# Designs tried in a protein design chat: VH-VL binders against Coiled-coil-helix-coiled-coil-helix domain-containing protein 7 (CHCHD7). Part 4

Target 1, 85 residues: Coiled-coil-helix-coiled-coil-helix domain-containing protein 7 (CHCHD7), of Homo sapiens (Human) (q9buk0)
Amino acid sequence: MPSVTQRLRDPDINPCLSESDASTRCLDENNYDRERCSTYFLRYKNCRRFWNSIVMQRRKNGVKPFMPTAAERDEILRAVGNMPY
Below, E stands for the ipSAE of ESMFold2; O stands for the ipSAE of OpenDDE; V2 stands for 0.75 times the mean of E and O plus 0.25 times the DockQ between their complexes.

## First folded at step 3 (VH-VL)

Design d04 (from d01 with heavy chain F55W; framework fv_diridavumab)
Fold by ESMFold2-Fast, scan of step 3:
Structure d04 (fold): chain C 85 residues (1-85), chain A 121 residues (1-121), chain B 111 residues (1-111)
Amino acid sequence: as target 1 above (85 residues)
Amino acid sequence: EVQLVESGAEVKKPGSSVKVSCKASGGTFSDYAISWVRQAPGQGPEWMGGIIPIWGTAKYAPKFQGRVTITADDFAGTVYMELSSLRSEDTAMYYCARESYGSTRYYMDVWGKGTTVTVSS
Amino acid sequence: QSVLTQPPSVSAAPGQKVTISCSGSSSNIGNNYVSWYQQLPGTAPKLLIYDNNKRPSGIPDRFSGSKSGTSATLGITGLQTGDEANYYCGTWDSSLSAGVVFGGGTKLTVL
């Protein structure tokens, strides 16, 4: 079975939780062979990169909370029109 | 080699608040989450909560009943833990510790030296 | 008290082997990775084992970890007087605690 990660486990805290969980499951299923899980690591990296850019823009503009809420993130992804990660 | 530098010891009265700081020396918080863990005299460690400083997002242990607040400054260079409504049972060593939020698993690899908080009684 | 159960103490002579157990439930050890920490008197905890059985750089191979079901074990071979310390297991709890939980600790005495 897929393992459960030991992260701060709240989608409101971590917008990339599902990507992180997918990479952990891949490692567990492939005896920790990182090369077989490179696509999942890339997806997680791209997820972090995208939301980091949003947070930095909000910090620059003084918009709080710096990490958008789950509902706000859904709106941002709809507005983008394609998946950024 | 990264070190976590914590603020100095505090002596507080019951009912007051204390705010402890933690900053990285020799590294950055861009790839890390920071947890706060306390240890009362003669007892084991107790997790209070954690934060991802670059995102400003925090999660707290439910047993503190909302009296803990963990924040980061606007540049994510320093993390703070504020504990309100202090009781004598809050007398403990308070540690900050890091873990990678990009890691697929949770563990704390670097620890501060700890800040002693004494609630007078 | 703690969510994870450890024996309060263990002892052995230099050069011998000890094992320290850590027992939990399906919501913590059963579904999550286990870490182990060493705490020498007057110091902060130090990571010994992560991801059930992996060692950080600088931790000698005489320290090992394992996990089976809802329990984990820390093994120490070739005991040295410098190993005298408190040892704590840790993991994530997915249920009521909704966060990191630690064991109550085991004091290792090297006689």
Scores: ipSAE 0.051, ipTM 0.739, lowest interface PAE 5.4, mean pLDDT 82

Design d06 (from d01 with heavy chain I54Y; framework fv_diridavumab)
Fold by ESMFold2-Fast, scan of step 3:
Structure d06 (fold): chain C 85 residues (1-85), chain A 121 residues (1-121), chain B 111 residues (1-111)
Amino acid sequence: as target 1 above (85 residues)
Amino acid sequence: EVQLVESGAEVKKPGSSVKVSCKASGGTFSDYAISWVRQAPGQGPEWMGGIIPYFGTAKYAPKFQGRVTITADDFAGTVYMELSSLRSEDTAMYYCARESYGSTRYYMDVWGKGTTVTVSS
Amino acid sequence: QSVLTQPPSVSAAPGQKVTISCSGSSSNIGNNYVSWYQQLPGTAPKLLIYDNNKRPSGIPDRFSGSKSGTSATLGITGLQTGDEANYYCGTWDSSLSAGVVFGGGTKLTVL
């Protein structure tokens, strides 16, 4: 069974890997100056909030897996038609 | 309420290395950065560096660049600070402290109790 | 040497008022938010003021902060014996390759 940290690195478990990677890249490029990376931190937090809302809805409706897989998330984003975060 | 729990006191010889740990209790690292701050006897605090554990991104103060390494444990939710090539001047209390990386305000709201590191022959 | 300058000591009697200054430059205090930390003997520093003038929950209103230009001030009114401690200011400094800097500290003695 994967630990919470291992699960956060799995694309089928963590919906916000690209936002996490963008935040890391920004910090690396800006010598840890977080003020210059605040937009990326906000995108990451918004990404987590969006997918957590989907998880909550799925739990309420008994739909599994609670966190959509990477393929399912692609379908959801196509259906939304815009970038939710 | 979150507490930061630091590892126990260390006594080291000159030229050796020390590794101090900091674990969050009652919370998570996902929204927080962890700084390491030391304080020599009778002196003020000195920032050594920090890490955003979720991203694994670390930054070091220039004085410690090349001697200090700050890492996060992928499984335990623990942050480590390793200081190499120890000198008597490294005798100090070593604190970990938490701050929000998303706020850009750089204040440390929760502090560990400190780990005493003594460097003596 | 500390990047931020504080007076090394201040003293007053119970019930009196003191102010502790913290002086920096445009690369630190002039451009960034200031925090203040209280360190009682034998304890870790404790956050007393953040964002120049805000108090965390549990910090009494007799503690206040302000910032003007490249200087910050911590004010303490109604001094109590339990306030005897070291006080440190802190901020971010871009001129030090972007990092956190602290003042040298002010020892408050309550006479």
Scores: ipSAE 0.142, ipTM 0.744, lowest interface PAE 4.5, mean pLDDT 85

Design d07 (from d0 with heavy chain S31D E99D S100E Y101W D103S T104S E105K; framework fv_diridavumab; at its last look DockQ between E and O 0.46; V2 from the best seeds 0.00; counts 0 for: pae E 5.2 > 2)
Fold by OpenDDE, look of step 4:
Structure d07 (fold): chain C 85 residues (1-85), chain A 121 residues (1-121), chain B 111 residues (1-111)
Amino acid sequence: as target 1 above (85 residues)
Amino acid sequence: EVQLVESGAEVKKPGSSVKVSCKASGGTFSDYAISWVRQAPGQGPEWMGGIIPIFGTAKYAPKFQGRVTITADDFAGTVYMELSSLRSEDTAMYYCARDEWGSSKYYMDVWGKGTTVTVSS
Amino acid sequence: QSVLTQPPSVSAAPGQKVTISCSGSSSNIGNNYVSWYQQLPGTAPKLLIYDNNKRPSGIPDRFSGSKSGTSATLGITGLQTGDEANYYCGTWDSSLSAGVVFGGGTKLTVL
């Protein structure tokens, strides 16, 4: 029911909104010269990789929701000490 | 092997709009950007613009700014290109092509077979 | 009127070597990676070279690319009849009117 944009912007299912926004902002500021935004892109990919690993682990253990909620993600990040990406 | 499947040929009248789709077979565009490149008969390729579906951000060539709209449904693995206010010189083969946006490069390694758009009165 | 300039045509006999030049400016070739595309008649362009001199899988080492300053060169050795096609260089232009730019194309004829 929600639009594609709404789904991508849903903090309950997209843990990498900040990284996405940072990447988009970089593109806008650099007239879409992607070469200048590689660091932001890498951070976004690392974010997705990290949370995908968490999702896979939760799926394996039958823990729902498979994607941790925003609150749960904060707890997970706090447990590891900081953002790993 | 990933393929880009484009929608069928279009015949349009001047002043109308055309919307072409590009779908990744069996996958999504999460790791890629999609560009639209057209080629008029006897001419070389011309970049129209591109989009990074996962971000929803599109960039357009100045020539087409205001007349072209590129959108994406990443979950459906489909990208769209709409060109309005069509004129005869818009008659061309329209290709979608992918590149790895994460590499920050603009080389296109996979191309669709193209969609012929003919504009005539 | 293409942003990148290529010779309109080149020709050589089978087995010979040919080079195709691509000339640009500091805002495009000078500051960005160049790619090359082969287009056989009635087909979509095919990537031959990326990042100036890298070959995708499946592209034979007969094809090579180089870049110096604001110019790029595609080299084809051991020319085969199947190499007859149009070749295009491409890169990103970092000017205010930013975007992907292509050369005008070079028609390669195998004699």
Scores: ipSAE 0.621, ipTM 0.893, lowest interface PAE 0.8, mean pLDDT 91
Fold by ESMFold2, look of step 4:
Structure d07 (fold): chain C 85 residues (1-85), chain A 121 residues (1-121), chain B 111 residues (1-111)
Amino acid sequence: as target 1 above (85 residues)
Amino acid sequence: EVQLVESGAEVKKPGSSVKVSCKASGGTFSDYAISWVRQAPGQGPEWMGGIIPIFGTAKYAPKFQGRVTITADDFAGTVYMELSSLRSEDTAMYYCARDEWGSSKYYMDVWGKGTTVTVSS
Amino acid sequence: QSVLTQPPSVSAAPGQKVTISCSGSSSNIGNNYVSWYQQLPGTAPKLLIYDNNKRPSGIPDRFSGSKSGTSATLGITGLQTGDEANYYCGTWDSSLSAGVVFGGGTKLTVL
């Protein structure tokens, strides 16, 4: 399988790519001050928590792929209504 | 509890490259940055660069920009540093360290034991 | 030359007090917190002080840190022969090529 860095850049593997990019941009713009970027880090962590919970339920139900594709994720988010992260 | 372990010592020829790994034995890297710091004989430490493994973005000290590449495999809890175009001045002890940085909090609280890279003629 | 300036050496007798200075600029010590590291002979650096004046668990209170303006100070009281080591200050430098910077080190001799 590709390196962890390559997997994290693949939107079908990393559902939190935009949140990761926002966090990285915040660090770059704020001289790597992690405290000034804590809201972005929290959104990333919440994004990971949400999609991991979806993956766990899909594994239990035998739904493939376990990590929803980008298209499937759009449908899931639309069904939830409010952005969960 | 968390320990960092660098790969074993290496002897390299001038002009070649070296890739050193840094593995966490007690868990994942989480939010921490991993820095690479080298120390030539009789000299102080030099920060080479660092990475936040879960984001995969590396930052490099200007002295090493263009010769060093830092990458991460957060799945395996491993960070790599590759230094290219080696020369005798690159003979040093190389450390990985867990780096807690921000505008008000910069320190390296966990250091590996270090690994020697020797560049010999 | 190192971005952060430390005296190359200091010495004092057992039981005495010593201070080690670290001078920088507004882009580093002036606007960022300072850490201090002890490096005993043949070992990796070890964190002594973080956030200017805080000690991690296991560091005795005879080690102290302070910061004023663009200068930081490590204080060591009750000197012991086991304190012979190199001591380094470190901080973030917020300038255009931002990154971690260290002092060149201070060799402490306990005579």
Scores: ipSAE 0.089, ipTM 0.708, lowest interface PAE 5.2, mean pLDDT 84
Fold by ESMFold2-Fast, scan of step 3:
Structure d07 (fold): chain C 85 residues (1-85), chain A 121 residues (1-121), chain B 111 residues (1-111)
Amino acid sequence: as target 1 above (85 residues)
Amino acid sequence: EVQLVESGAEVKKPGSSVKVSCKASGGTFSDYAISWVRQAPGQGPEWMGGIIPIFGTAKYAPKFQGRVTITADDFAGTVYMELSSLRSEDTAMYYCARDEWGSSKYYMDVWGKGTTVTVSS
Amino acid sequence: QSVLTQPPSVSAAPGQKVTISCSGSSSNIGNNYVSWYQQLPGTAPKLLIYDNNKRPSGIPDRFSGSKSGTSATLGITGLQTGDEANYYCGTWDSSLSAGVVFGGGTKLTVL
């Protein structure tokens, strides 16, 4: 089993790695002043909210894994045709 | 309701290190940053640093940079603070406290009860 | 030394009013939100005021906060013996040495 730290960086477990990395980069570039990173924080929260809605739908329909893998998420986003967050 | 549960008291020798844990009970760290704040006997609180567990990023106060390491296991709901090269001046109560990372207000709404660290020869 | 300056002590009789000041600079209080914490002997600090002037659930309305320029004030009316404690202001410092900063504390004695 991967360590907890490895799992947090696993794209198949964490659907919002890009948004998380953008938030971290913003904090590093702005001396950890959160006010300057509010737009990135909002994108991360919107990303989390979107994929949580997919997880809820999959739970209701008995589709596993409940969190889509990175490859499955790419397919879903292509099917949607726009960026939902 | 949420509580922050800290590990037990420590007695350490000068030059050693100490690692204190802080665990969320009745909630998670997904919306929260966790700060470590120490208070020496008869003194006011001193911020050591903080971490945003979901981002895995930590910020340290300059005074502690190079001696303090703050880490998090977000899934386990536990944050750790390790302080190395201990001196007698590090004898203090060590608190963890939370604030919402999506906020720029930095107010700490829930505090652990504190871990006493005594550095003596 | 503490970054934020508070008077070391304040005292008054039961039922009276006190104010506790907290002075900083443009990089901290002047540009950021102030919080206040109450610490009873032997306990962890407890949040009293956040966002300069807001009270968490369970904090009586006799506690109030305000901010003007680079200074903040905690007001306590209708003083009670149970208010004897140390009081600390706190804020974010947005200077190059960014971080959370606290005042040195004010010991309140109810005579």
Scores: ipSAE 0.655, ipTM 0.876, lowest interface PAE 1.1, mean pLDDT 90
ESMFold2 (binder alone), look of step 4: mean pLDDT 88; pTM 0.919

Design d08 (from d01 with heavy chain A33D; framework fv_diridavumab)
Fold by ESMFold2-Fast, scan of step 3:
Structure d08 (fold): chain C 85 residues (1-85), chain A 121 residues (1-121), chain B 111 residues (1-111)
Amino acid sequence: as target 1 above (85 residues)
Amino acid sequence: EVQLVESGAEVKKPGSSVKVSCKASGGTFSDYDISWVRQAPGQGPEWMGGIIPIFGTAKYAPKFQGRVTITADDFAGTVYMELSSLRSEDTAMYYCARESYGSTRYYMDVWGKGTTVTVSS
Amino acid sequence: QSVLTQPPSVSAAPGQKVTISCSGSSSNIGNNYVSWYQQLPGTAPKLLIYDNNKRPSGIPDRFSGSKSGTSATLGITGLQTGDEANYYCGTWDSSLSAGVVFGGGTKLTVL
């Protein structure tokens, strides 16, 4: 794994960065056998699907920023009360 | 398998702007991040920026910050790159390229055929 | 212009082996994964190697990659005339100018 700076791991740009990282870690640890990492790929896809639904809703309602900030996402997940992905 | 289809060649005057599109065929951009990379005649590739189409969130190379805008449509089927205040040195092939898991590894596994942009007086 | 340094050209005969170097610093190659791209005349770049040494499906095993410290190398064995192309290394630069950076390219001529 590379050492990453704040700019590479900017959660305000990518809400699914930790899920993406988990997927790549799984690939590294399993000799790039994608079958063994299928649950991580699904979680990543579900993460993207969830936040895309929030972005779509905000675009429709004219709420900016369209992608919630990391702090706003923490509040949204808290309000949901369970992990949506 | 997904292919990236770019819009047609452009000839522009200095000071104008150009907007190039990139469309997925055979799939969508829902699972992918898209980069824009240009290449001047006889030179190497130069990364301009990237976008996560389904989120509409973009990041730009410092050299292009303030001149480039990368956007996506609401269903992540098309990505656009607009470059303003064109100069003669902006004459280049402009490529869109796909990144799988791009936020952590940053490699481009599928490339468009490129759009020629010529800036001439 | 380019952040990563490559030799401008390399040449060899069919069937021979060549290596193409790519030199950077700790903020790019030293701390990040390296990719390699092949660009045949008149075409878009094509991913040849990712994550330092992995090949995408469809890339023959005569292409290989490696990384040591702040440098990476692309190896090509059993050279064929169809390998005549420009080759570019790429990586992420983790410094304040963070973004994808590419080498200046190496033109491979198969004589």
Scores: ipSAE 0.097, ipTM 0.747, lowest interface PAE 5.0, mean pLDDT 84

Design i01 (from i1 with heavy chain F100E E102G G103S S104W W105E D106G; framework fv_inotuzumab)
Fold by ESMFold2-Fast, scan of step 3:
Structure i01 (fold): chain C 85 residues (1-85), chain A 121 residues (1-121), chain B 112 residues (1-112)
Amino acid sequence: as target 1 above (85 residues)
Amino acid sequence: EVQLVQSGAEVKKPGASVKVSCKASGYTFTSYYIHWVRQAPGQGLEWIGGINPSGGSTTYAQKFQGRVTMTADTSTSTVYMELSSLRSEDTAVYYCARDEYGSWEGYFDYWGQGTLVTVSS
Amino acid sequence: DVQVTQSPSSLSASVGDRVTITCRSSQSLVYSEGNTYLSWYLHKPGKAPQLLIYKVSNRDSGVPDRFSGSGSGTDFTLTISSLQPEDFATYYCMQGTHWPYTFGQGTKVEIK
């Protein structure tokens, strides 16, 4: 079983890794000025919201894994046809 | 378990510099900011600045700008805070503390044990 | 810088008492995305500060249920429902919404 820290960095477990990295980069480049990074915070928040809604739907339907793998997420995004966040 | 372990107490003369270390263990070093906070005798907590160990970007409180330098060594999971041009008013206990970035937490969940820096002639 | 003011600066209490500490900020602590970055810490001489509450009302892991946080915007409260011997300490609030981070001046809870 991977540690909690290792699991948070695993793309199959963390669906918003790139959004998290982008927002962290913005914060570092703008002297921790949150207001200048609001777009990146919003993208991260929307990314979390989208995939959490998928997890909730999968839990209701008994579909496992509850958090889609990276490959499964690719299929879901292709079905949507554009980026939902 | 998460631990932040700081270097030992220092006694310095006015005008000298001091370099305090904070060694992290039990987590991914580059996933959390490390900040420095001090408490002078009889005073409250005062934020000094912070560093992102992933890349070494820093931010400092205006009061300390030009006197403080923070660095990170990823090979040893250690953050350093160097304060120069020491004054008697810099006598304080200095703490390092962990702040999660990427999750947008603005709080300190783990703290080092503190390092007493005494500045006296 | 955002100014954070605590009240009272000190109070005397007995074991079993309900204790309330207030924290007021000079600006709203609600960030654009809707989160409020206000945290509370317990500090004892010779020890490192300890996180009690983060984002207004969330207890940190292992923090007893007697500690609770509430508030919104600029006005925040830390409540200890029944003071225990280990709770005699100085309490600090901190805002992390606006840069730089700023602490309240502290509230010392002393034995009566």
Scores: ipSAE 0.012, ipTM 0.660, lowest interface PAE 8.7, mean pLDDT 83

Design i02 (from i1 with heavy chain S31D F100E E102G G103Y S104W W105E D106G; framework fv_inotuzumab)
Fold by ESMFold2-Fast, scan of step 3:
Structure i02 (fold): chain C 85 residues (1-85), chain A 121 residues (1-121), chain B 112 residues (1-112)
Amino acid sequence: as target 1 above (85 residues)
Amino acid sequence: EVQLVQSGAEVKKPGASVKVSCKASGYTFTDYYIHWVRQAPGQGLEWIGGINPSGGSTTYAQKFQGRVTMTADTSTSTVYMELSSLRSEDTAVYYCARDEYGYWEGYFDYWGQGTLVTVSS
Amino acid sequence: DVQVTQSPSSLSASVGDRVTITCRSSQSLVYSEGNTYLSWYLHKPGKAPQLLIYKVSNRDSGVPDRFSGSGSGTDFTLTISSLQPEDFATYYCMQGTHWPYTFGQGTKVEIK
């Protein structure tokens, strides 16, 4: 399992750990050929876009923490009813 | 404070090998890729390759394939680049640089100070 | 390999001048997910290169706001709105979209 950045170690701060790990593994296995890892990068990007949209919404409404906790993210994903990324 | 500190200048004869070190501090060593870039006198920057310190997987530019070897020692937070069969055109300043692999930004945020390798008879 | 070409190769400027440097790639640098992996570096003799701009237009932490990046696809620009004495240096762009990573040949900004 590849190590993660300091920002990716805390699940309450970083909602996209598994997507980041998958993209890192793909690059390592494909000699940095980014095109061969496009699905993993897209998934990671979509994960970040989704949670960033939630953060922006919370920022506007004064809801803290701005990045939902892991438990709060579980509730949000349950409400959505599917994996949005 | 993030730092990449490289070994000192080297003078080598044609056909010899050189091994340059890059010691990382101020961050978790295994969280970032380290790449190597060189600059020959009066020339531009040229990418050589990179290493994932977590596990030691490497990728090298085709031009250097078979002559370059990159390794990482997690106990000392040090990356090494060894270049063999040296030629006069390998005279260059060699830099190590950090790539943020957790977010895959594809850029170098911190650089070592550089190591001058001179190949002369 | 993706070729990256800078223009001009050199220019002469005075403190306070607005300076623009361009970078062109032989292939689109837009990745399939929509990100463009083009970065700019400042390099002075005797020192390591320093990151200025990443992903086209994002200024690195601590980089003065006189530096800005713009562009899309294959055409990119670095702008220095008001050149300072410490800005006389060589500037490089780099693409990180396609393996191997490739650099432009550099643009030297010289005192007039």
Scores: ipSAE 0.006, ipTM 0.631, lowest interface PAE 9.5, mean pLDDT 83

Design p01 (from p0 with heavy chain S30G S31D Y100E E101Y W102G G103S D104W L105E Y106G; framework fv_pritumumab)
Fold by ESMFold2-Fast, scan of step 3:
Structure p01 (fold): chain C 85 residues (1-85), chain A 121 residues (1-121), chain B 107 residues (1-107)
Amino acid sequence: as target 1 above (85 residues)
Amino acid sequence: EVQLLESGGDLVQPGGSLRLSCAASGFTFGDYAMSWVRQAPGKGLEWVSAISGSGGSTNYADSVKGRFTISRDNSQNTLYLQMNSLRVEDTAVYICAKDEYGSWEGYFDYWGQGTLVTVSS
Amino acid sequence: DIQMTQSPSSLSASVGDRVTITCRASQGISNYLAWFQQKPGKAPKSLIYAASSLQSKVPTQFSGSGSGTDFTLTISSLQPEDFATYYCQQYNSYPLTFGGGTKVEIK
């Protein structure tokens, strides 16, 4: 579906594109053996969990946009000082 | 092709219960927040409830808090609305809607056609 | 709750006409406004998000404008398939709220 595919690839909507791409690449290279790609799935999961926590906080506080833009996420990660996932 | 198909609408008496289902296809269901919206006959649209993609976060309209429960089964690609203590004013077509994001941002890119719930004695 | 006031409630138009529908929010919602179309017995179809951005595959005769509290949906040249009811929706804050709808009828 072009509309859904385009939206999923929008970094202002999906904060974990690189993690998603890495997990898909691992599956393709390892004959879809999920156990061999468990580290990539964990990273993707942790990425989604982290940004969803930010979204929930913003939603409670009425801060828009609820998902930070790619630029805002870069600033948040710089402020954190280490990778939270 | 994204499709959302609601089912479970019926005629029920005041105080009764119903469970609505929304079967989703054509997208990675667990990555997107979902909502229920209703429209009473001859009236406007009213947002009812929202659930995050993971199911870890929910929200409800004040009119349904404590009576309705939204849930999802990501393994079955199905959204649910459990409706308890139904009132005549809950009579409406109930429509499921897909959010563009995994949290409930509130913009819906796809909607189902709805299922009719009638609460009458 | 943010009240959305939509006008007119109905209008009659002919194919080829320019149609404008307005939507007013009771408080500022920035550009967090969507427009969607509904035909009897069919699923609603999303047309516009962020006040002015066309949803994929939506024809270019549809356009949206506005920010803050006042918004407009324009159909530049009405087609036979455009006779429907149109709704605005704010998604600045929960609960999400909707306009009362505008029924576009054949003249």
Scores: ipSAE 0.005, ipTM 0.621, lowest interface PAE 11.8, mean pLDDT 84

Design p05 (from p01 with light chain N31S A50D Q55E; framework fv_pritumumab)
Fold by ESMFold2-Fast, scan of step 3:
Structure p05 (fold): chain C 85 residues (1-85), chain A 121 residues (1-121), chain B 107 residues (1-107)
Amino acid sequence: as target 1 above (85 residues)
Amino acid sequence: EVQLLESGGDLVQPGGSLRLSCAASGFTFGDYAMSWVRQAPGKGLEWVSAISGSGGSTNYADSVKGRFTISRDNSQNTLYLQMNSLRVEDTAVYICAKDEYGSWEGYFDYWGQGTLVTVSS
Amino acid sequence: DIQMTQSPSSLSASVGDRVTITCRASQGISSYLAWFQQKPGKAPKSLIYDASSLESKVPTQFSGSGSGTDFTLTISSLQPEDFATYYCQQYNSYPLTFGGGTKVEIK
């Protein structure tokens, strides 16, 4: 059985894991100066907001899983045709 | 609805130890970073420690580094603060706060009401 | 560390009044500034993030403005439930730091 930490590291569950990790790494490398890391925070914020909108739409329409899998997210981003974050 | 409820505050002797808990409900606990913030009686707020959603990254104020340890149990929706080598200056209401992100970006969208820790002889 | 200076430390106001509270950072923090409300014995309530973005379900009488070093919280029409202490907080860099608070008291 995967631990809670292992589940949170599963890209099928967490759509913004790489963005979250990048922002945390940036903080570590820049003595926790957010202004030096503002692009990473903005990407993570926009990433979460975008996927939350998809989850809400899926809940409304009864489409499961509510959080798209990594493969489904790749397809959605491809269909959108631009970088939503 | 989001709720954060701290417990474990007590009267302790200088040099003693204490473990605080924060029980979280109403959100997917493990997806969000958490922090501890304290407020000494009649004084301002001081950020104490932060932990990422996964628990893989932690951060500490210089005043508590080496004495306090932040941890979390995502299966129980609970945040912890292990406090060792307590000083009179650590006397404060300890408040847990939820970050809006999975990394400790430092904006808190929800706070608990706090638990009082008194370090005195 | 970034120092946050909040003014005034207290003010007296009546229901329906327009209230403004200011916050100044010792160095540039872009828009990484939050405002929250605290009542005695209650959990603090977050009101505003990114200097001007209102939290969900926060009443529209609250608004924030500013960038860089100078920030303002405005309560356009004070309600009975708005008598509280208000704090600003910077999250540009660690350690996170807070203003000294502004106590809004009934006249």
Scores: ipSAE 0.006, ipTM 0.669, lowest interface PAE 9.1, mean pLDDT 84

